VH-VL binders against C2 domain-containing protein 2 (C2cd2). Designs and how they scored, part 10

Target 1, 194 residues: C2 domain-containing protein 2 (C2cd2), of Mus musculus (Mouse) (e9q3c1r45to238)
Amino acid sequence: EPDELRRRESDTLLSWILTRDSWGNQWQAAWVTALNYEAEKRGGPLRLSFQKDPRPQSLQLTVEKVSSVVKSTQEKVVICHVVGETLQFLVSAGPASATGSECQLYDVHLSPFHLKVEFHMEEKREDIQIRWSFTHVPETAIKIQPQAPGEKQALGVNMLSEALEDLFKHLVNAASPSVFLSTKPTQVKEAQSL

## First folded at step 1 (VH-VL)

Design T16 (framework fv_telazorlimab)
Fold by ESMFold2-Fast, scan of step 1:
Structure T16 (fold): chain C 194 residues (1-194), chain A 123 residues (1-123), chain B 106 residues (1-106)
Amino acid sequence: as target 1 above (194 residues)
Amino acid sequence: QVTLKESGPALVKPTQTLTLTCSFSGFSLSTSGVGVGWIRQPPGKALEWIAHIYWDDDKYYNTALKTRLTISKDTSKNQVVLTMTNMDPVDTATYYCARIYDSTGYRFAFDIWGQGTLVTVSS
Amino acid sequence: EIVLTQSPATLSLSPGERATLSCRASQSVSYMHWYQQKPGQAPRPWIYDASNRATGIPARFSGSGSGTDYTLTISSLEPEDFAVYYCQQYSNWPYTFGQGTKVEIK
């Protein structure tokens, strides 16, 4: 059936990106770039700076919904709505003034998370553009915790945590990370097949 | 070329609502990174930022005025509308709309401005 | 709110002289921009992100600074340079302008 065919296509695309050796680094870098861009665009009295998290992360996605759009004979978009268990960010947060005060490092956990993932394909192009965004960001799914060395915190920790959660919700809702992945075989892969 | 033009009433009575429309050409609010904002200047006074809206419908309001303000866009008409409630004589000013571009352009500066429209608030 | 203090309020100079305009922020800012405004006209972007000249702005204009202290310099005033100059920060909302420095002919 048509639904079954669309699901198989999306499963193939998701499997392709998730099994790439470079995907974890590209995924993290795209998030950091997009979130920092949104933080800078917004401004405000509280500033978040997202950092690359070197800790290993397991990414498991479950497909909920699939659709596709054929824009022309040469352009196709596959859209997948997916759910993941946990997404983690390392973030530095503090007053935008940063005068006479310390920025704190926080772990931000979002569980579960929902994404809309778009695969943009063009017949003449040798890469696929992958874009994604959060579909739902429920407040109860967000946990913000300071790093262990930051036992001491600024006065008004509860107010800061509330403001952090509000700002984080805005930034993740606005962020639209994107990456381009080559469809050509790599030199390393070809060497292995010799 | 890029142009922006403000339109709205020249006279507003105290307690009434002001509605201003910014009509523009030469760019689209469907373009990533671009926005339109409103800045006002009372006679003989400094510039005061009011609000702006970006291509992705992200909205920013002056905190001192935010309970009175609504900004919206109509991308298909190339228009941005500002509504300000409960007008007072101290709100008498020339109101400008201007394009704002994100970090890929003039780094969040207002790079192209309309001519401005004078709004007088009096009974 | 970030307060931007511009000094001097008025700078009376003759053509050919150097003008130095100061803008000090009450706290560190991410972006500082400068606008020129002549009587009866809309402001024009002049210097963006502290030191970058907007398109078409003459080389005699330069901007510098970081953190809380910013300066706009005009190396040799021309008749068309007499105007009000405003600094503006894009760091914290509300985004704010200074009170302006009027550069007037002596």
Scores: ipSAE 0.012, ipTM 0.598, lowest interface PAE 9.0, mean pLDDT 82

Design T2 (framework fv_telazorlimab)
Fold by ESMFold2-Fast, scan of step 1:
Structure T2 (fold): chain C 194 residues (1-194), chain A 124 residues (1-124), chain B 106 residues (1-106)
Amino acid sequence: as target 1 above (194 residues)
Amino acid sequence: QVTLKESGPALVKPTQTLTLTCSFSGFSLSTSGMGVGWIRQPPGKALEWIAHIDWDDDKYYNTALKTRLTISKDTSKNQVVLTMTNMDPVDTATYYCARTPYYYESSGFSFDYWGQGTLVTVSS
Amino acid sequence: EIVLTQSPATLSLSPGERATLSCRASQSVSYMHWYQQKPGQAPRPWIYDASNRATGIPARFSGSGSGTDYTLTISSLEPEDFAVYYCQQRSNWPLTFGQGTKVEIK
């Protein structure tokens, strides 16, 4: 029974950590990085650049279905679902030939939002390799509005919607670029803290 | 939605090599946390786990059978192949393949969907 | 390897009776699962991680246990419950199954 109690406490702690603002900022940054990487890689008729919405209280998301797998003493995988009624973010969009001045900023709302996030951590000597993998769950409606509405709209909302839908479809199981964190300075700093 | 089906020979002679293919649909081995295992059951006897392969090509084998077993996957074809060398009459069994998920749709990281099984008889 | 011992080998009961099936591991395990198998069919997932019922499994089935001792209980047997039940551990490689308990009509 002590083993069952310890496992239950570990699951609660993990769920608590994954619902913290710092983790939310990390996965959102990784997701935005993955979207930007994929958009640049694909090319196409539109130039797209994604940004986190900096406005407070813009996102009401729940983290659920948290699980972890220990593959070895040096490798762990954490999997969770990020679910919400809506996910709001910003996208700068314009023709592929556009310079910065020809791009416009749009508010994008995904509703409902359901994202599966896989977080891979592997220790390689003094470094921790972190890999993120994202899978969008189907049946997301996309609502798009220019951030600064004006008389002139050079880009059709339908064209942008089609491009985003294609991008999200192509992003299924796409991984963000790997990040390596040095463990030596972190271990020394952590020891000094406590 | 999720289906698995075993295919291969129904009869194998002693000392020959058995090759079984598991063809599946409704999931992919490109998905992190996903795996496929093989389990066998001799007539009237208990279930015996024999091999496993997961999404990143990690392979695990039954200790007693390890030197005779090879497992591989073809992610683009949704297939897992098991090869077992030096077959013996004692290896006569129904062979099953089953899905082993590690994430949210998991039945606790064990076998949640099974194929129908294929009977392999080893005799001269 | 972890050896799973199921007892009794055969349980002869009448409909309406309570069935208690035991699975004992040779060393402590963290994940124990149960499967139901009927003649000519593949095993069906029944209880996972000691106590969680798989989708569609009736409430009369309950699992319990930790460490080395695990139990599957059927509170009141129905005709469709007569089958062989296998336990399986997922704590260590290689994966192992018990020898099964056959629940048969008296």
Scores: ipSAE 0.000, ipTM 0.427, lowest interface PAE 19.6, mean pLDDT 76

Design T3 (framework fv_telazorlimab)
Fold by ESMFold2-Fast, scan of step 1:
Formats: C-alpha cells, structure tokens, sequence
Structure T3 (fold): chain C 194 residues (1-194), chain A 124 residues (1-124), chain B 106 residues (1-106)
C-alpha cells in the first residue's frame, strides 16, 4: 500500500517526463537553447543560430538503462542512458561579420546517438525543478545539408561540422540546461543553459 | 572487483583530530551516481552514520557531529578522506567506509560494498 | 532524528525454524534497508528499499513493511544465517540504524 504508492510515484515522474506530448518539443527546445547560449558565449569565425525543426516528426527515444540516487528527502538524481535514431535541428550559419542576408540555413542531423543524461530533480510542493547534465560527448555522426542546396557558400560543410563538434564539447563540459516545471505537465516556467 | 579499505591511526589522544582515508578500486568517483560514506560502530553497539560524499562533490553530515566533520574526495587517487576534530573516548569505534552504489531504477541505494573497518581507540 | 527500534534484541532459534525480525521507526519512513553482520566482519547489504533482495541473497529472505513498521523474515534458517541484522532508514538526515537483532543458535 504505501510501498506501492511510493513506487508508483517514482514511476510517475519518469513517465511524466518521457510520455508528455510536449516531451519531444521540450527535448529539442532545450538542446536549441543550450546550443544558442554556447554559440553566442564562445564567439568565433562563424555566426551560428539554432532553431527547432518545425516539421512534424515522431521523436524515437529509447531509454536503455535507468538508475537513481536519492541525495535527500527532496532531491533525487535520475541517470538515463538515452538512445535515439535522430536528433534534428536547424542552424543558420555565416561569417561572424554577416548581416542576416549572408547567412545560410542548414539541416543538422545527429544520428544515431547514445547519451548519458542526469536529471537532477528537486521536489517542492506543487513543482519539480529539473536540471539536465550530460556526462560525455554524444556518440553520433553529424550530417549537414543546406536547405537551399542550389548554391553553396565558400564557408563549406567541413568548417561548419568542426564548429559544431567544438560547440558540442563545450556544451557537454560546461553547460547545465535546467528547466522549472509545474505539476501541470504542459507548463514550462524557465529553461537555462550555463 | 570493487574493494574499499580504511587507513588511519589506531590510537588517538583526547582532543586530537582524527584523519581517516578510504582507498578504493573497481569504481571511480568520476562516475555519475556513486558516492562514498563513513559509518562507525563502537564495540558491542549499533552502527552510526557519519558522513558521505557524492561524485558531484555534494556532502552530507550527521547533524550531531557536523561541527567536527569534514569529508573530501580526491577522484584521481580514488580516495575519500574524513576528518573529525576534538576526539573523545566515546568516539572509540570501528570506522568503515562504504560505497553508495547503483541498484534498481527509483529504488534508494544502500551501502553496497564495505571496507573491512579500522578500529580507532581514543584514550590518554 | 528518526529512531529505529528493533525487536526482539535476540532470537534464539534452531536451523529450519522461521525468524521474524521487526524494525519500528519513530516517524514515517520511505526508504528502509537491512544489513547482515557476522562477528568480526563488516555489515553486508541484505534487503534494500523495504523488500528488494540485494545481489546473491537467498529467496528465503524477504522484507516487507511501510510507514513506521518494517519486517525482515527468514522462512527457514540455514546455519549461515545466524548473525546480527540491522535496519537503516534513508528517508531523512541524519541516516540512522537500529540497535540490531541477534539471531543465534539455540
């Protein structure tokens, strides 16, 4: 009875995180937010801006291994091994001196991927606070395709690929995306990366 | 194979500071989700939790002992160090270090691997 | 702090008999663990989170309970089961252990 309720409450947290209709959008939005923050922070020869892919698609994520650590009565860390076929987003790229019209839009696919993700959760009355931490560089291939393939810039796909790999390394090692979620599953109060 | 071993002085005088080192192998405190703690047992008495530290440097202390305790880790050496100040004869005990390990999803973790313990006697 | 009271302090039993060990908490507990300790040895995890057997623990051991009242049961004692068993809560800091129940040969 109380033991069963306790187990169901724990299962409900993971189910709530993974089975929300908005989960795919929240997952992609968090990555886009983190990437934009790191891109702006680091500077470099390229001007990069990331956007969530607006095209409808089913996010196919499989959780292969989950463990948890109870740090205190209100704090828990859930460690997930998350695998997926494709993580997709858009990036606008151009020279650092570009003024809008000189940037080109690219489709970026990370495929396949296997991530170790830590969800740091603090339960408070009506809310949960979730921070996401990544513990290693994703095992993935980066595939880049210009959205307007008729004309390619001198920039080149190789330079963009190297910039993205460097950005991902900084993201994993330095950024800690966080979200504040209400007990209402469709609400997201805040997302940050640092 | 996971092993832990305590080291430190066998004899401590009242008012001195005790420093114990837990050296371990078969796991790393750079691994997410793991922690190492200290538990003591006075002769013929119950176990008493002292402190523990997690991979991300979060530290937890027994409230009754907190003002006397410092726990730290050296991830590169696979060591966790406990310092306890102002030792008293009542602190005489076997001191164990133990790992907080991974079990089933959503289940709390017990201390899953323990060192053999080191007896610390506090007397003049 | 949460005080754990184990009863009885000592159980004198013969091999083949059933043992029932109780652990009562001074307030409601969400996470309760059990450890086995033999003389001169470190404790070993035995049952975690009330009812889950640790790796390698025989099926004759079972744990149950919730709130303030937890039980460890040994359905049929084997010679290697004679030991001291400690309960431990992890629902609030400081973490606390019971005083132990000694299961000894009659």
Amino acid sequence: as target 1 above (194 residues)
Amino acid sequence: QVTLKESGPALVKPTQTLTLTCSFSGFSLSTSGVGVGWIRQPPGKALEWIAHIYWDDDKYYNTALKTRLTISKDTSKNQVVLTMTNMDPVDTATYYCARIGEYDFWSDYPFDYWGQGTLVTVSS
Amino acid sequence: EIVLTQSPATLSLSPGERATLSCRASQSVSYMHWYQQKPGQAPRPWIYDASNRATGIPARFSGSGSGTDYTLTISSLEPEDFAVYYCQQRSSYPLTFGQGTKVEIK
Scores: ipSAE 0.014, ipTM 0.566, lowest interface PAE 7.3, mean pLDDT 77

Design T4 (framework fv_telazorlimab)
Fold by ESMFold2-Fast, scan of step 1:
Structure T4 (fold): chain C 194 residues (1-194), chain A 123 residues (1-123), chain B 106 residues (1-106)
Amino acid sequence: as target 1 above (194 residues)
Amino acid sequence: QVTLKESGPALVKPTQTLTLTCSFSGFSLSTSGMGVGWIRQPPGKALEWIAHIYWDDDKYYNTALKTRLTISKDTSKNQVVLTMTNMDPVDTATYYCARMEGYSYGLDAFDIWGQGTLVTVSS
Amino acid sequence: EIVLTQSPATLSLSPGERATLSCRASQSVSYMHWYQQKPGQAPRPWIYDASNRATGIPARFSGSGSGTDYTLTISSLEPEDFAVYYCQQRSNWPYTFGQGTKVEIK
């Protein structure tokens, strides 16, 4: 009974989030922000810079588990584990000393991916915080592909693939993206004639 | 509840070394992504970030002050210590410590601040 | 280091009026935060990452911008909103704050 209620609650929250027009952009922006922070903080000889992917990416998440619901008199936290088919990033990689010309753009795919998603709700708060983190599972395959560089550049890029994969794994596991969504009714579309 | 509290001397003489301690509760500096920074504000002036330390002991310093600064942490005591050498009257300021929880609640902002401690440098 | 220039230095306005505060970075930044500070108090986080309101911050506050130009807008000033607002970038170490914009009662 508790697990069914928690799963229903998580499904309702995820449905609410995923049906928002801005969700895809907020999801992507939150990932880019979190990954760039971890990359900049680490420093080191290899610099990664994550970029917004302009390609349409429909996100379908399946609730695998609802681990817990914590409810106090004023605070509620719903925690669920979700699975997605593919998570994609655009990342620029090169030496930390690069002037730009030494950097190459890569497509990075994680498939499948697992997330722990936390919904934080406070009684007097007019929004909810959605925070998520990557849950490492053995089945997750990471594929890193350069974006159409010249032949000479492609060879150099391939020589960095192991270092890029290891660093990317570290950054994804360290990242904790977060989004704040208003629970107040808002005008869905601006009325231009008013 | 997360709280941070600064402690140290209120008065320092020119050329002396300042040592400030930030004591905190409600979080741990062993948690991945967690950090604590120091920010100062001279009376009537703007905020100036001076130093930061992360859970993994990674440290950052204000470039202009770098040679005078040392930041360290004692994770078991929930404390971060800042040392600043060769104090000058121009270093008179309220010194704050603040938490930065990476990309969770703060989105890498200083989300929770101590009350601040005024340090006056005068002969 | 990245220099943040806030303008205007002071806004003298009455309750009910709209306030627009600007923060311009000397180079492109990805992470711009806003803090509110009242006299005798520590700064309080206000807007995260350009546009995300901190917990408890009223909807009349909105942040926008990208690259080098960021804006904090207060749609209709309340008496409690008169304070100094600071922008802060986290794109590069050292972190830097703007010089502050004081919003004061006319």
Scores: ipSAE 0.000, ipTM 0.453, lowest interface PAE 16.8, mean pLDDT 78

Design T5 (framework fv_telazorlimab)
Fold by ESMFold2-Fast, scan of step 1:
Structure T5 (fold): chain C 194 residues (1-194), chain A 125 residues (1-125), chain B 106 residues (1-106)
Amino acid sequence: as target 1 above (194 residues)
Amino acid sequence: QVTLKESGPALVKPTQTLTLTCSFSGFSLSTSGVGVGWIRQPPGKALEWIAHIDWDDDKYYNTALKTRLTISKDTSKNQVVLTMTNMDPVDTATYYCARTHYDILTGSEYYFDYWGQGTLVTVSS
Amino acid sequence: EIVLTQSPATLSLSPGERATLSCRASQSVSYMHWYQQKPGQAPRPWIYDASNRATGIPARFSGSGSGTDYTLTISSLEPEDFAVYYCQQRSNWPLTFGQGTKVEIK
């Protein structure tokens, strides 16, 4: 099976782009392989540090785009889950159902929805900073399909941003057992705008 | 080994409906990430995207032409069909069908990586 | 819809010269594709997602750009490179193509 991860190298930066569809199967193996290759190439073990959270601006743009496609005068996203390879979210049916137990479920296909992973290397350093961000999601990458009304469901908090953050946390945590992760709070520069 | 071929009438009279069929081989429209679109080109003019259909039956249309267009697929026959109503002489063009295939390493979304040879449709009395 | 404006409309150059083709979008786009077309032929995939060469495309071709400004560069024209080049955006529906830039022999 082909590697599910796009990789590019620049002078001081390696970029890996993960799409939603590739998150489950091969991304961890590809990432471990790339990190081992870089360690070998540089003649020793590498120390990694990472930004735990995606940049709020990128997350907000993605949330706004999804909301703009679904939003009518009375509809609100109230719950979002990651189920397999799709995002499923609940939308309030309107004022009569704003706090009711019945909601319309939607399947959201974000393809390609890119999690950009950047390996930042300082000159003559053994440390690699891993920075995560979401790329801009074009309109053509968003497909939304309504589901038939099902069983009554309790309304939850609006979780679209939290669901995306949970997905990011899942991806970061899945990679951690095979690498040494560190952070340098007093010396860490603010993430660049890209 | 991916091939696409357009078929349909070479001549259409004004006000008639055009039906074009794209027959393909080497891929399936049941495969996730695959789609087929239609692009036309009037003689000596630029390319114009007309319509697109994805593996999951999502359909997209050129907004200026939307009221005249229908796109459908028959996955078992490896065919995509485009219907365009109320033909006018300005619709005279070579019509192409082309594949899109999203794959993380080898493809890009809505990039037409294989094209049919095109079929010239002339609209005249 | 997003309008793509290609400039110049025609480039008259000799083999060995560098060609620079511009594609400007009416609003910011994340992705730009390029196709080559010769008379009587279907367009051929050339560059995808701004900078990636399609299979078999020579290294003398490069794509770059972001936002509203994208460029296709041919470092040294060969006789087979004289053709019309089209850009295409995929950020918004409907998909749109530029008007094409014709690269012709001087």
Scores: ipSAE 0.000, ipTM 0.473, lowest interface PAE 15.4, mean pLDDT 66

Design T6 (framework fv_telazorlimab)
Fold by ESMFold2-Fast, scan of step 1:
Structure T6 (fold): chain C 194 residues (1-194), chain A 124 residues (1-124), chain B 106 residues (1-106)
Amino acid sequence: as target 1 above (194 residues)
Amino acid sequence: QVTLKESGPALVKPTQTLTLTCSFSGFSLSTSGVGVGWIRQPPGKALEWIAHIYWDDDKYYNTALKTRLTISKDTSKNQVVLTMTNMDPVDTATYYCARILSGSYFKPDYFDYWGQGTLVTVSS
Amino acid sequence: EIVLTQSPATLSLSPGERATLSCRASQSVSYMHWYQQKPGQAPRPWIYDASNRATGIPARFSGSGSGTDYTLTISSLEPEDFAVYYCQQYSSWPLTFGQGTKVEIK
C-alpha cells in the first residue's frame, strides 16, 4: 500500500522526464560518458569506445518496484526499479593498441533490462539529478553484432564476441550514468490534487 | 474538507510530560508527500517549529527540543501524537498541528492547513 | 540555525496604502514562505516559495526575493489585511520563523 503510493510518485517523475525536450540526447550522452569512463579506468588488451547513436531510439520504461524514499535535511531521494524492452548501444571495439582503422563498430542490445533509478533533489539546486544503474544484466539478454556484418574480423567472430560480451557486462555493471535536469523551463503538473 | 484539531491537557505542572493528539480528516497519512507537523506560539511571541512526521514515518525534530520530543502517527485512526517531557513554565504556548504538503516533487513543503490550536499552560 | 529578521516590527498604515514587508535571513535560503495570522486565529499559508500565492489569496499580495532578502508586498491595503505576517524558511533544519511584522491601522 505504501509501495503503491511511492510507485505513483516514481511514475510521475518518469513521465516528467520522458516528455522533456532533448531527454533522449541527454540520456544517450550520460550512457556514453559513464561507459567510456569505466572503459578507460579498466584498461586491458581490448578497448571499447561508446558512441552516440544517431538513429532514433524509443525509451519505454515502466515502474516495477519502488525501492525506497529517503529524506534528509538537504536532500530528497526517490528510488525505483524500472523495466524496459530493449536498450541499444553503439560501440567501437578492437585491440587496445589499435588505431581507429583496426576497430569495428558493433550494435549491442540488452533485452529485457532492469534499471535502478534514483531521483535526487537538493535543497539549493534548481535541477534534479537522475542516476541509474543496472540491477542485473543476464547473459541471454546481451546481443552483440557488427554494424557492417560482412567486414572481416582479426580474432574471429566467436572469440571477439565473447571477449566483448565479458568486458561489456563488466562496464555496464560498473557504470552509473547521471543527468541534471533543470526544473525552471519545465512546468510541473500535479498528478494528485490533495 | 481538510480539518485538523489538537487535543490534550490545558494545564500541565512543571516536570510533567505533555501528550498532544492531532486528529484530522479529509486526507490520509498513507498518501505520498503528506506529513503533519507541530508548531507552538508562546503568548505574544513568534511561531516555533517543534517536529513533523511524514507518510513514510520519517521524523524530524527541532534540535533545541529533540531530547524531550517524540512524534508518532496512527494512520488507521488519522492521528499524530506529540509527547514532550519535563515541561517548564517557558513551554506555555498555543500548540498547533498543521499539514505539510509538497504540491510536487520540485516544490518545498509548506504548512497548508492548520488546526485551531490548543493553549497549554505550564504552572505550579 | 537560520535566523529570520523581519522589518519593520510594526507597520502603521491606512486602507488603500501600499505595504512592503521585509524578511532577511542570516544566511542564504532556498525557499521562503509567508503566513498571515489574525488575533486568536491560527496562521494561514499566504505565499509559498517566495512568490506563489496560496489558494484563495488576493492578487494584491505579491512576494519576491532570493538568497537572503525577501519581500511581501500588498499593493492596496483592505481592512481584512491588517494582521501579523510571518516569514518561514525551508532551507535548513530546524525550520525557523521570523518574529513577525504587524500591519496595523493608523
Scores: ipSAE 0.000, ipTM 0.465, lowest interface PAE 11.0, mean pLDDT 79

Design T7 (framework fv_telazorlimab)
Fold by ESMFold2-Fast, scan of step 1:
Structure T7 (fold): chain C 194 residues (1-194), chain A 124 residues (1-124), chain B 106 residues (1-106)
Amino acid sequence: as target 1 above (194 residues)
Amino acid sequence: QVTLKESGPALVKPTQTLTLTCSFSGFSLSTSGMGVGWIRQPPGKALEWIAHIDWDDDKYYNTALKTRLTISKDTSKNQVVLTMTNMDPVDTATYYCARSYGDYELPYYYMDVWGQGTLVTVSS
Amino acid sequence: EIVLTQSPATLSLSPGERATLSCRASQSVSYMHWYQQKPGQAPRPWIYDASNRATGIPARFSGSGSGTDYTLTISSLEPEDFAVYYCQQRSNYPLTFGQGTKVEIK
């Protein structure tokens, strides 16, 4: 069936990408770059700054629907919708005019999440451009918690959480992370015999 | 034939919420590849894309305006509704709705049929 | 966001002359579309996906380009061609338009 064939193709492509050793780092870097870009563009009274989370992150993606388009003899686009259980971000939050002590680190969990992923391929190009964006952030539960629990205040905790959730929803809806992945195999030579 | 028409208030006061309705005929938003977008144009200025909603209920917003915007569809009524909060005189513009064509096979998001536009003036 | 810069801002030309309109993106785009707008009217679809003419658009109009550089060419201007032309990209969100190129009669 055409639908099953498309799903198989997208599963294969996604699996190939996810098995690359560098993918986790590129995934995180793309998110951090895109989210910080949108945060700086938006402005406003509350500022978020995203940073790489050094903790291991489980990334399990399920393909929900797929399609592929041949744009020309040189170009092909594969689009798929993927769902995942959880995404985790490390973010510094505070007033737009904040300096050091006004900002706090938060763990932000997004669960579940739903992404639209576009793979752009070009004949004779050894790089694949991968772009993704959220399709439905309003359906995603957002959990925000301070990374340093001793700094939490009884007063204002709920107000900060609401403001952070609204801002985070805005930023993830606007963000369009992208990476270029080389399809060229890396040739490795043995450093030592034995 | 495909037609779209914008409706809503001609005058909005600062800080009020604007609600615009796009009523269309000749296609359905349950049809794969069909979507409706909103574009605005202040007098004498360039076009600015505001928001899009697709046949599968995916919603997309202009980053600069996003916190003020909500787009929704009513497939049974052939309508798309745009809401923009906290209106300011700078938001004075002609607002257009247009059919955006694009699906997974043809992801153009190209506006192939436009409404006539409705002028919204924001003043006290 | 992807910024589209159209040049020139204004072209003053006579009927029969060739018009070349440029649209340059701040980064590579997947799709570029063009719209024509006359005073007091809604924009009209003109060229989609860089080079495809919309229904009813005369053969004197052609679009070309890829990556960051796109061009709309009118091989020989007719009186009805004097209008503002806007480019629009679809690569990532938000969708963006250029500032427009006005083609006016000399």
Scores: ipSAE 0.000, ipTM 0.454, lowest interface PAE 16.5, mean pLDDT 78

Design T8 (framework fv_telazorlimab)
Fold by ESMFold2-Fast, scan of step 1:
Structure T8 (fold): chain C 194 residues (1-194), chain A 123 residues (1-123), chain B 106 residues (1-106)
Amino acid sequence: as target 1 above (194 residues)
Amino acid sequence: QVTLKESGPALVKPTQTLTLTCSFSGFSLSTSGVGVGWIRQPPGKALEWIAHIYWDDDKYYNTALKTRLTISKDTSKNQVVLTMTNMDPVDTATYYCARIKGQLWLPEAFDIWGQGTLVTVSS
Amino acid sequence: EIVLTQSPATLSLSPGERATLSCRASQSVSYMHWYQQKPGQAPRPWIYDASNRATGIPARFSGSGSGTDYTLTISSLEPEDFAVYYCQQRSSYPYTFGQGTKVEIK
């Protein structure tokens, strides 16, 4: 029978996921993939394309106010508050009619972030599929700035930044990023006799 | 109510083959993510992992013992069998079988163990 | 293969005292478990993945560590805590155990 785990400071599986060496990069990559999918699907006169930061990043997250519900032997839902200092994306933005050279790169910062997040975890064979979504975004400031500071900005930059911020908020609410984590070590079996 | 129980000979002569059977209840090796393994412990010494087998018949052996080992399962009988050839007095140990399981709330470990069976190798 | 070295080999302590057990790996590991074993009994899972207590394990037990250095701490020893504790890595095959730390009554 499914057990309900009410409010806790931590959840065992979520804590394990968040402390893995690869988690920060996987978290960012999942967001980039999901946001691009929603942006492509939406269309419209203004388009965003998200990119991974090519530089290594240290993403440090703390989890608070955890509520967990075990749905089955393979399925679990965790609702929690995720607190961090900064989450960054690179975004290419421009009119839908623009050529590639007319698009500009911007840094998007979420800082500080305090997100209410719902994690859906499902065990599939050797992997855990983790999907998440925001249930609320209480204390997050979104800052958008050109990637190369000191370069000229287009006329009407305030309007563009506001439109980008509104679109980004829409995409974040629509996105459902996911990651597959292996729960079983892989052994290199000895070569078959040839 | 998960239980595992080891069975096999208590005495084995040098050079003979040891066959141990692990019989279990309360779970099935048809369940994804579940396995059964063997761990041994010589008197007064540390634990040594021997081998394990997963629900999908994927088998893993301790490389130091690999040439001597065969592990197999009979899912319909809830049994796992370990065979170890060319027994030597240094193989004298208590042999345990244990469930190995991945789970959403705890990572994979040997979570439920049998009582162990002492195997003595002597002439 | 990854070699796990536990120290000290033996801790002689009195009930109520704090025990700190170390497990050092010959190379970095991501997944370290701890087991408790009493004389004549099978080992019992005690701590999963460095810091997660198994079901029914008292809060006086805590695990920590990463990379090559892992620690099991007992904040205040109870009579039933005197046992041998083994660490085990599952980051790579073959799975290996440490040689054990015996916690005994002084």
Scores: ipSAE 0.000, ipTM 0.447, lowest interface PAE 13.0, mean pLDDT 77

